# Ledger of designs, part 12: VH-VL binders against Rho GTPase-activating protein 7 (ROPGAP7)

Target 1, 201 residues: Rho GTPase-activating protein 7 (ROPGAP7), of Arabidopsis thaliana (Mouse-ear cress) (q8rwq4r167to367)
Amino acid sequence: LALEDIDGSPSFLEKALQFIEKYGTKIEGILRQSADVEEVERRVQEYEQGKTEFTFDEDPHVVGDCIKHVLRELPSSPVSASCCTALLEAYRIESKEARISSLRSAIAETFPEPNRRLLQRILKMMHTISSHSHENRMNPNAVAACMAPLLLRPLLAGECDLEDDFDGGEDNSAQLLAAANAANNAQAIITVLLEDYGSIF

## First folded at step 6 (VH-VL; framework fv_lecanemab)

Design c15
Fold by ESMFold2-Fast, scan of step 6:
Structure c15 (fold): chain C 201 residues (1-201), chain A 121 residues (1-121), chain B 112 residues (1-112)
Amino acid sequence: as target 1 above (201 residues)
Amino acid sequence: EVQLVESGGGLVQPGGSLRLSCSASGFTFSDYGMHWVRQAPGKGLEWVAYISSSGSTIYYGDTVKGRFTISRDNAKNSLFLQMSSLRAEDTAVYYCARGDYFSYGWYFDLWGQGTTVTVSS
Amino acid sequence: DVVMTQSPLSLPVTPGAPASISCRSSQSLLHDNGYNYLEWYLQKPGQSPKLLIYLGSNRASGVPDRFSGSGSGTDFTLRISRVEAEDVGIYYCMQALQTPYTFGPGTKLEIK
């Protein structure tokens, strides 16, 4: 239901993704530049009240933040904890060709179809943006930095780290190091998926 | 070089008006949201106003709402703050600041040198 | 509005000693995306503020590694492992989770 409404029509998320692909590719800093959170929430509410189309004169940064808002508010992550673990294990492979092959297999073999479809759809928009980096200044690493925390939420929440268990009273520095490593891993994984999009999907 | 330069500050009477300008150079001004932050003599920092990169989204601090107007001219790489109905409490150094962000967070990675506004009779 | 508080407000430090500044917010700054929208700024005497730390713990470009940020939710700490004379100034925390953006009252660090 993330990409389609119950009647099969494009969802709010799908319409926002289409808007960014059509009008956002030449906007410098797209997906990175923020709009005010209250403005984004207002636009989401307007959609629910019947303003269901994004017109050409909308602020692309507000629409970009609408995408992030929807992903943040999803009841479950686009990529489950077990799927994040599979991606992390594939990413840790040192050989580039083996890494790409393992990421492809992880996505094809472990992801439920709706989750694979959602991830692929979002990555398609992100790939389109990064392919126009000469105009928008958003290369794959920059796009991944903006979007990875929303796509790989279980990795950031520590749900994918089955070996570590931190208590806030024991080692605050170790918890911060783990959080930083998780964020770096999420960004790096998404960066590879964008750079080698055609080989993986 | 990458910099912000404020101008337009001065002495003004209570109830008066003043227009501040901020000139940007060394980066693509139209990519960034911009902020005004002020500091009263001997006091801390207070956020004043925000304008989005396109100019379509504008927010003000409660103390200035209805009296100040933020605007920008991307073709001229310039940010403005039109101040009206000035009060003694508006006496401060006014800083222009560039808003950059990572994953929904604003941080002010570039600041101007500030311009001083004194509201006194 | 989110209220920010800092402790101590005045911090005299001997050169080379460590220093620690606490910042508390009236509500959680931890977003569902996993990031804390808390920043630290240093204003040296007669100068504009300069960014030190963003998103709770990330050092800004050019900031020495003796500076570190930690914490989550409502409680944050800025640490300086070895204070140098050039570190004198007022340190401000700021929340960027929601408008209006709000600063702490500042902590004045002085060499004793």
Scores: ipSAE 0.000, ipTM 0.436, lowest interface PAE 17.3, mean pLDDT 84

Design c2
Fold by ESMFold2-Fast, scan of step 6:
Structure c2 (fold): chain C 201 residues (1-201), chain A 122 residues (1-122), chain B 112 residues (1-112)
Amino acid sequence: as target 1 above (201 residues)
Amino acid sequence: EVQLVESGGGLVQPGGSLRLSCSASGFTFSDYGMHWVRQAPGKGLEWVAYISSSGSTIYYGDTVKGRFTISRDNAKNSLFLQMSSLRAEDTAVYYCARGEWFGSYDYYMDVWGQGTTVTVSS
Amino acid sequence: DVVMTQSPLSLPVTPGAPASISCRSSQSLLHDNGYNYLEWYLQKPGQSPKLLIYLGSNRASGVPDRFSGSGSGTDFTLRISRVEAEDVGIYYCMQALQTPYTFGPGTKLEIK
């Protein structure tokens, strides 16, 4: 399970999320600023070899990148293609109140329980970080920019694109436009989920 | 499941002291900041004190500064309010409430106890 | 200290009718992080207060969607779309932007 090991103990991901919530809130550029790739790879390997605890003196940027590594390596996206489509359709509603209500319904009705719990858990950490934006310079939009591609990967891959997202023209030009729109939509969707977290979950 | 239970209230003379306790169950107490809020008979709510999840950050309302001390024991899932130099105006129902989760700074109080009554009179 | 005021202080409503309560702060509750640190609480007769709304507009867990919070800066509104008998009690706004945290005086909602 993504958040718990088979014996019910917190997983690597859960421990990393807890670390960021405890030690990352005052770190400028947390989740945005990348760590040394070699250090991230080393820390992931250390976990596999039994170093399962994050100490208080670890580099928060390394731990942030460990979270991203885990999300990239999941067998399935945290949000499936069909769930991404449901979120995109809800997000396109122009009324803020109706949009929030539709996002809540989409999550409650279409998400499998493990996927909903995983998304909510990650958003909780992201919400905590953005709530400290005065100290860390990471507002909801900035946090969403860093994390949305990892949470809504099927949207970026075109797997949940609506027919109207492709308007034809030359394949290369149309494809670049579609990719830019998908990236913007992913960031915007996650931003709304962060800003209205308590209304949606 | 999630519950807060206050105790230690009673009748005390002006100038006296009293220690309130709040016992937490059904959640990881050490992950949450905690508040004390009071309500005088027939009056509104008044925020009294806050303590962070670790106990490192403490804030008081102006009416109680220098007279009340908030503390916690995370190993025992307990919150305390030591009250000294009590005045008639401190007569109130005292509630403990669960605050922000683990560094969130949202500071909302989503779980409250039933309250314990403190009466200061001669 | 931030002073909180509410209007009206007494609100008699017919069951099924909408209700609105205003809350004003002496200073802006909008933080640089984009959030309004304004909360709404309901205290039913003989009970402890319960959280309804946090960060201006977010409903707390278990709160019916007929409750909504709106506003920004110094002017906030709590709305109940259709008042039920169980909604009777005193409604308090509270600012959590700076210590000491301060409550409004409360608005007593009663059924006509």
Scores: ipSAE 0.000, ipTM 0.427, lowest interface PAE 17.6, mean pLDDT 84

Design c3
Fold by ESMFold2-Fast, scan of step 6:
Structure c3 (fold): chain C 201 residues (1-201), chain A 122 residues (1-122), chain B 112 residues (1-112)
Amino acid sequence: as target 1 above (201 residues)
Amino acid sequence: EVQLVESGGGLVQPGGSLRLSCSASGFTFSDYGMHWVRQAPGKGLEWVAYISSSGSTIYYGDTVKGRFTISRDNAKNSLFLQMSSLRAEDTAVYYCARGEWFGDYEYYMDVWGQGTTVTVSS
Amino acid sequence: DVVMTQSPLSLPVTPGAPASISCRSSQSLLHDNGYNYLEWYLQKPGQSPKLLIYLGSNRASGVPDRFSGSGSGTDFTLRISRVEAEDVGIYYCMQALQTPYTFGPGTKLEIK
């Protein structure tokens, strides 16, 4: 699953992101509301068979789920384990001003250029959606809740900061609490990146 | 104080219509999605309908699709359920409940009304 | 539609003893965000339902810590560490992952 089409045209992901930015801003629950699984699977198959253009009458929820499908199926996370660790360390800074500055530095210093561009591109779409929260009811927290697990996969898998891993996972309840805490951290990090998008990017 | 109060229940003949109301107080009504949930005598809970905070997104349970219409008036802090083509199996206590639409982590029914009884009988 | 089932349907418990209620969904309730969209509600006799647990394991405001929720995917458990007389009622699980939202059939907890 390439980020660029064989002829150098925009990728499936780029076309889906553009669709959401153009047609998704006024759709309530965009990116949160799940589409029919069969519809999403069909649309992904159509892409693989050459139907890479999204028409204006497509279901925005199906297109949103196509974006999530692409991100889930990427061979490696958009944000690597080391980059997740850098973001988590920056996020834990108590001062809001220092936190934002540290997040900007972490992205500039630790992210490989392709990963930084991919993250920025996805956040641009997410920022556009959250900027229309009055119409779509998806504020930065809501958008982050939907997308953060797909962007910060190593954090959810316990691959970033070993000190945050649960102790062996003997207790299934402890494993669930650790997963919930990781999800909360991922959402909080992405929320800050959206709320202070202009200061960070 | 956060509170929901249902009204409009009563006795109606099969095939008839009835409109339920739910009055909200003590919170910013326009920030919350709202649900209708019903319970037939001696039976369990059945989710009926949902409307988003702005009113743009609406969902129905399969048993009521095409017969019931959920709506809201944010200026009046009121939720409505217009019921038509009523059947004996629609006999139930109808509850309104506050939900949260835009935040995945807060999506649950944390405040419920006292219920209003609808009886469909000849 | 997601079908929810509960076991047992009737649960007589000695005061002070622990109790467990199982809930199963016909498909996974685990969202990409890492949370399970499963909720537990308690309906006491003659009262409206009240939220106990949301997102699988989080206790709602005002709910005593003797209540806990666990599980992931399709299998969930509500536990009460020490049952008290005030806990009598019908317990419902509910999935909120997708519409139509669906409740389990309910488990009636009684003091024996």
Scores: ipSAE 0.000, ipTM 0.442, lowest interface PAE 16.4, mean pLDDT 83

Design c4
Fold by ESMFold2-Fast, scan of step 6:
Structure c4 (fold): chain C 201 residues (1-201), chain A 122 residues (1-122), chain B 112 residues (1-112)
Amino acid sequence: as target 1 above (201 residues)
Amino acid sequence: EVQLVESGGGLVQPGGSLRLSCSASGFTFSDYGMHWVRQAPGKGLEWVAYISSSGSTIYYGDTVKGRFTISRDNAKNSLFLQMSSLRAEDTAVYYCARGEWFPGYDYYMDVWGQGTTVTVSS
Amino acid sequence: DVVMTQSPLSLPVTPGAPASISCRSSQSLLHDNGYNYLEWYLQKPGQSPKLLIYLGSNRASGVPDRFSGSGSGTDFTLRISRVEAEDVGIYYCMQALQTPYTFGPGTKLEIK
């Protein structure tokens, strides 16, 4: 859905992901460095007006922000609240080998097919970027920091079962701690999915 | 590590049958279409067969239609090519190759096995 | 069936020099979705083929930027800006627009 238009042609998101894979691997700070907001808005409008192809001379930071814009504007998170819970449970396993196996199982067994494909497609681009970290200075942890909030939105919103334990109506400091833990968990989960991409996907 | 390993090749007489296998590791096999491609000694590449990720869509090259059957077992991360009515011109190295995971928007064969040799001779 | 042809079939090059290989299809590989379903593969001596270019001009992961693909419809070109010794092998174009998928006859690139 998110990766193709109704007529089956590649979506704006798919074209932007392909651009980053083709032209973004050598760009320092790709996916982290923000582009000018006005330029991002202009490029999104150009797409809506029929400028559907990205040319080689586009600013990679603008294209990266276009990807984030699409993910932010999706009606539902790429990963649902229940799927976030499954990933968080798998991630908490102490053994690295068991953790990777459990993450693979969680993705294969609990994710609806469209959500699994969307997550895998985005992680494919992210993995490509992090595999060129010596050129772009974006290792798996850095890429995960940029993208995790957009991929695991329910985890950051406190909608997952395991994070609900910290929700108190009266204690603001407990809520701040829960939010920090959620952000750290989201980044850590995506980092493992990138570092062990070949074992999980 | 993403890897494909072929097996089952060997010497077989004309008119005989042979089953090739391809074992996949390091990726989610059930998400990818798969191909068989062959290469006769000293000749170019010839596409043989394709099977979609679910197994529901299958295509064959004209030279093998009616004689070869492609299949897969996603639970075992395995691809198969059942060859029957073998002819001398089927002598080749047979490669399995990983196809696209998103049909129509990605490459067709990004990962290849090392090949297994089939020799059809009396 | 779509017939693929390549030229030249033999390409001796000096190390560091540029090289170009042409590929032609018997019918257009441009789909209504705007993509050319043309791929380039390299088979080094004694090795299995390796993907270089997909959808006409997109470089596969891990492929050096000295490789580029261009063209549309029925005429395509693979260019190597600076040939290195490790580039020796046979280059194949392939159409993926319709079954049966078909390869070109191959172009043997060798160092002179």
Scores: ipSAE 0.000, ipTM 0.432, lowest interface PAE 18.4, mean pLDDT 84

Design c5
Fold by ESMFold2-Fast, scan of step 6:
Structure c5 (fold): chain C 201 residues (1-201), chain A 122 residues (1-122), chain B 112 residues (1-112)
Amino acid sequence: as target 1 above (201 residues)
Amino acid sequence: EVQLVESGGGLVQPGGSLRLSCSASGFTFSDYGMHWVRQAPGKGLEWVAYISSSGSTIYYGDTVKGRFTISRDNAKNSLFLQMSSLRAEDTAVYYCARGDWFGEYSYYMDVWGQGTTVTVSS
Amino acid sequence: DVVMTQSPLSLPVTPGAPASISCRSSQSLLHDNGYNYLEWYLQKPGQSPKLLIYLGSNRASGVPDRFSGSGSGTDFTLRISRVEAEDVGIYYCMQALQTPYTFGPGTKLEIK
């Protein structure tokens, strides 16, 4: 239901994703550059009041932040804690071929269908943006850096079943290292999913 | 080698207009976003405007929006700030600065010009 | 708009001593991508500003190891482990999370 309203029509999220694919590919820093929080909140409210279409003259950065707002406000993470664990486990395989195969299997076999569909749809938009990096300066790593925390929220929050590769959570320096490692892992996982999108989905 | 040089500053009366230029050398100008930042005499830094590498994305500070226009000419390695309806409070040194987002995905200002002085006075 | 504040506004330091400057933002600068969009700039007397730190803690090219940035969300610190004569100037923090980008009021570091 995140991508479709109850009547089967495209949701706010789906319309925003389509807008970015159509009008965002040549916008430098798309998905990274922030828009004013009040402007984003205003645009979300306008949608709820009946302004359901994004016009060609909308600010792409506001639309990008609308996507992030929706993902942040979802009742549950796009990727659950157990699914994040499955992705992290697959990502840690040293062989590139085995890693891609394991990521594909993790997504196909362990993800609930709505979560798989949502992740695939968002990655499709992200893949489109990164494929135009010559114009927008957003390569796969850059797009992943912006979006990974929203997609893999449980990994960043330390809710996954696997232990981190840090020295322990006994003090602030260890906690900062753990947070940095989690952020790096999330970005790396999403980067692989973008670079090998066609092999995984 | 990498250098930004501002020009076009001077004395102008309130309500007047002035066009500032910034000439870039030593790097591929068309690969970088650009900023204008100003500093009033004895005061702190105030961000004025940003323009992306292609010119497609433009942002202004609240104090100048509607009065100033940022633009660029990549073929000439030049950045411009067209200032209109100038006020005494626009008196400042105006710096152009290169915005770099390489690696960490931030428009941090890694190269600055020497500044050009704009004085708005009768 | 995001309001930036700094403390202290005036910081006299003995050469070789450590120095710390605090920067606070009215809104969190922590982006959902995990980065803090906070920068530090130094303006030496008679010179243009120079970038010291970007994304909260990353040292800019050519900046000595004695400079470090830390903090997250709304509370940030710039530290100089051993102040040298060449470090005299005004230090500004700046948020780059949302436009309009805003600078702090500046902290003047002087040698005693």
Scores: ipSAE 0.000, ipTM 0.455, lowest interface PAE 15.9, mean pLDDT 84

Design c6
Fold by ESMFold2-Fast, scan of step 6:
Structure c6 (fold): chain C 201 residues (1-201), chain A 122 residues (1-122), chain B 112 residues (1-112)
Amino acid sequence: as target 1 above (201 residues)
Amino acid sequence: EVQLVESGGGLVQPGGSLRLSCSASGFTFSDYGMHWVRQAPGKGLEWVAYISSSGSTIYYGDTVKGRFTISRDNAKNSLFLQMSSLRAEDTAVYYCARGEWYGEYDYYFDYWGQGTTVTVSS
Amino acid sequence: DVVMTQSPLSLPVTPGAPASISCRSSQSLLHDNGYNYLEWYLQKPGQSPKLLIYLGSNRASGVPDRFSGSGSGTDFTLRISRVEAEDVGIYYCMQALQTPYTFGPGTKLEIK
């Protein structure tokens, strides 16, 4: 239950996303600027102890890192390995219109409903931030760079490779190159989902 | 072409106040975040304060919180540091520096001024 | 706060020889976006600091190719392949991951 607690109330993640949408749009470097890890841990613990509301005077960078903390600690990636593969295949289509259509189809056809809702919800917050880039300096590419590794974890872990080369996979230099390429693909996929958010969702 | 010129430094007594200015030219000042960085005599660099391009986001180093106020006037291409409750350890050369903050392609101090000297002594 | 340390603090070098400076951070500077928010600055005698390297390994405009940055997480190195007289000064690493931004203590490079 990433977005709702078992009683149906908004989760820690949902409340943090709402905070960023309301108070984070004018904060330069929001989602990129890191907060002190001890402050983030303290705020997460305060939530668990019953301080469940974010107030307007909270540090937006701490709240941003709370979102990342939750995403890192999820038992499974927001986007599964098979879903990452579907997104990567759709993204590789050369026609821009066909690519957007295929990404929409991949999300609608391969994603379990809870995963689709989670991805859409996070992208909504990310889209809101990137729409205020004149004030916060975070364009779609910048927001995608910060969030893509947390959303497409299987792609970064090499679980979504479309090509299988047993000999090349054992080469250290080839593995480093593959990791860099996967990171670039993850960022690019999320960037398209943000830029064409209204057409895909 | 890019130029940053600090002014306002001088000798002040402990507990006193001083206002530093930085005049910017050769670029669109309102597009860039700005920083103050200081260096005590014979010591290393210490980051002091940051203000975003619009003035909406402000951060301070722990040693100056509650005593210094950073501000800017985009119409006049000027950055300011109002220093209050000055201490002997605030004695330093104060540099203004331009930061480029564009998400994942950040570099914080791409241009620096020549510095202005602040001496806090009795 | 992130504590930055450098070694050596004093580095005498023969002209034309290579030089290496180490920088360590008390916390990882590797962001979730894959970038290391570590910068290197050079302050020549009587001058303002100048940016050499940003995001761990990217050379700033106008910086000679004899300068290179490497490393990830908490351990970083600045390397000069062939030291020249004009390279004399104090080298600082800086973390740009979180406020307050913090500098290393500096490494003084001198010709011997």
Scores: ipSAE 0.000, ipTM 0.502, lowest interface PAE 13.2, mean pLDDT 85

Design c7
Fold by ESMFold2-Fast, scan of step 6:
Structure c7 (fold): chain C 201 residues (1-201), chain A 122 residues (1-122), chain B 112 residues (1-112)
Amino acid sequence: as target 1 above (201 residues)
Amino acid sequence: EVQLVESGGGLVQPGGSLRLSCSASGFTFSDYGMHWVRQAPGKGLEWVAYISSSGSTIYYGDTVKGRFTISRDNAKNSLFLQMSSLRAEDTAVYYCAREGWFGEYDYYMDVWGQGTTVTVSS
Amino acid sequence: DVVMTQSPLSLPVTPGAPASISCRSSQSLLHDNGYNYLEWYLQKPGQSPKLLIYLGSNRASGVPDRFSGSGSGTDFTLRISRVEAEDVGIYYCMQALQTPYTFGPGTKLEIK
């Protein structure tokens, strides 16, 4: 599991998520503002060398980028291609009430337990950040824009096929439009999961 | 009503063990980190241990590290402190306390229990 | 470990008079985010401690406005503008910047 090491202890990711929840909620642009790439790489290496705890005086932007680094480097997406398809189908329902119900059902019925747990854990941190948007300037849309590409990777890679989608293989302009639509859909899906977190989980 | 109630204290011989419990009510226990703080008779406050809301992050004070284990059961709204290799200097009232977080403000120990007394005596 | 000290350790005060308690840390408690991770607690006789001040200067819910916290870095002050009989007890400062969290030795406020 991404959240636990082999011995059952909290992973680097879990510790970074807890740090952001405790010390990142009042930081303007948290999760959006990038830290120095070399600082992020150094901190990841320090974890491998036994510095497994984040202290209060760490740079929250470095810790935020550590979270993104871990998610980007995962062998498989937090949300599989089939789970992305289920979320996209639920999201396309026009009624907000039916959409929320369908998203809840899709997550409960189609997600393997480890994937559901990982997604819920990350969304909890994201929801906490967005609930403090008055101070940190990161509303649900802004948080979703930063994190959606890392959570719904198969959707952005074009591995989720639905009826009437563009054929990007035949036309470069259609391909670019399809990619933009996928990014917008990923952000919109994550935004709904954040705004209605309590109704979905 | 937000409440924390400690139990499990008592008289124990040096080298013995005790398990303290803290029962939470009136709030969503699983959303809050928790602390144990102790106070020896006639002395000041000493921070003992911390556990995060999920149970994943744990910290101990230097005097208890390796002897005490903090844990929680979110389904039962309960916090625990397993104490082993007890010494006379562990004699104290033990308080559980909630790490507060409300809106944009941090409140580290915003709610405290009434305490449970541990006496370690030969 | 961060060592916390307080002065005075005993503070006899006439009712209605102002009172001031100092707290010093062995290391700066000022975080890069601009906040001082210092808290003040009051323990009244026979009761559990109660939070008075967090992040250096913010009053906890239900705390009268006669209490105020100030200071930055290593030197902090708790002030009571007009001491009342109900304010009797032991006042502790605590650093919450890094583990292990550490309390000051306490200041006993008594009515003379």
Scores: ipSAE 0.000, ipTM 0.431, lowest interface PAE 16.4, mean pLDDT 84

Design c8
Fold by ESMFold2-Fast, scan of step 6:
Structure c8 (fold): chain C 201 residues (1-201), chain A 122 residues (1-122), chain B 112 residues (1-112)
Amino acid sequence: as target 1 above (201 residues)
Amino acid sequence: EVQLVESGGGLVQPGGSLRLSCSASGFTFSDYGMHWVRQAPGKGLEWVAYISSSGSTIYYGDTVKGRFTISRDNAKNSLFLQMSSLRAEDTAVYYCARGEYFGEYDWYFDLWGQGTTVTVSS
Amino acid sequence: DVVMTQSPLSLPVTPGAPASISCRSSQSLLHDNGYNYLEWYLQKPGQSPKLLIYLGSNRASGVPDRFSGSGSGTDFTLRISRVEAEDVGIYYCMQALQTPYTFGPGTKLEIK
């Protein structure tokens, strides 16, 4: 129910995503620039108090951070540990053609419907933003860098089943390298999903 | 060669106005977000304002909101800070600083001007 | 607003000795993209500030490898492995996670 409330009406997340698609495409650094944390907290609180609609005069950076707030606060990651593993396995295929096909199959065949719907919805907004990079200066890689850690949380937490080049447990340097590698993999996976959005969704 | 040069500083009466300029050379000015940072005599650094590479996104520090206006002219490789309703507390060296390259997610000041001094005094 | 604090505020150092400066933020500077938006700047006497470290631990172009940055979230450290005379000045940490961008109060490093 991340995208709709119990009564079937659009959720806070869905309304925020629609706002960014409508008013965020020409905003330079959208999703990358952070808003004042107090303004974000105030806007979330206003939603709880009945201000459930975003108007044209809202700060797009505040709305972008509201999206990130919701994703961070979800009880479980938008993409589960097993689904992250499937995406990472598909991404590691050297052939671009086979990689795209495997990513499409992983998403269509292994994701539970609510998770697939949520991921596709968020990627649609991200794809819209990156498609206006001439205006907003946010290309697919930049958008992926901002959002990947929120979408592929199990990958960054080391919960995926794949063998790693680094075990990350012996010392602090190894742990930092493992964390950086996981972040890079998450960003790379989301970047491919954005660049080849039309082929995958 | 790669440099930022501020100008327009001087002595101004309280309540007055002043326009600062920053001229960029040696790089593609229109590719970078730009900032103004100030430093009161003997004090630390205070961020003042930001403008994105295209000019579409602007942010101000709380102390200057409603009084200062940041703007840029990419054709002239110039950044501006229009200061109005000046107060004694605005007395500082004002630096322009180069921000993020468009499309990047790292935001830092990798190039600074030499500064221009604004003194607000009766 | 994010409040930045530094310790010590005054750092007298014997020539050639190591030095460490601590920076703390009132909230986490770790962004969703996995990066810490914490920077270190050096202002030498009579000069404009210069970038030393960005994204917590990355040395800026031209910065000697004796400078290093570490930390995550709210606790960061700038370390100089061997202090040289040219390192004298005021060191500032800064958060660039959200506007208004805020600087620490500065740490004055002097040769004793």
Scores: ipSAE 0.000, ipTM 0.426, lowest interface PAE 18.2, mean pLDDT 84

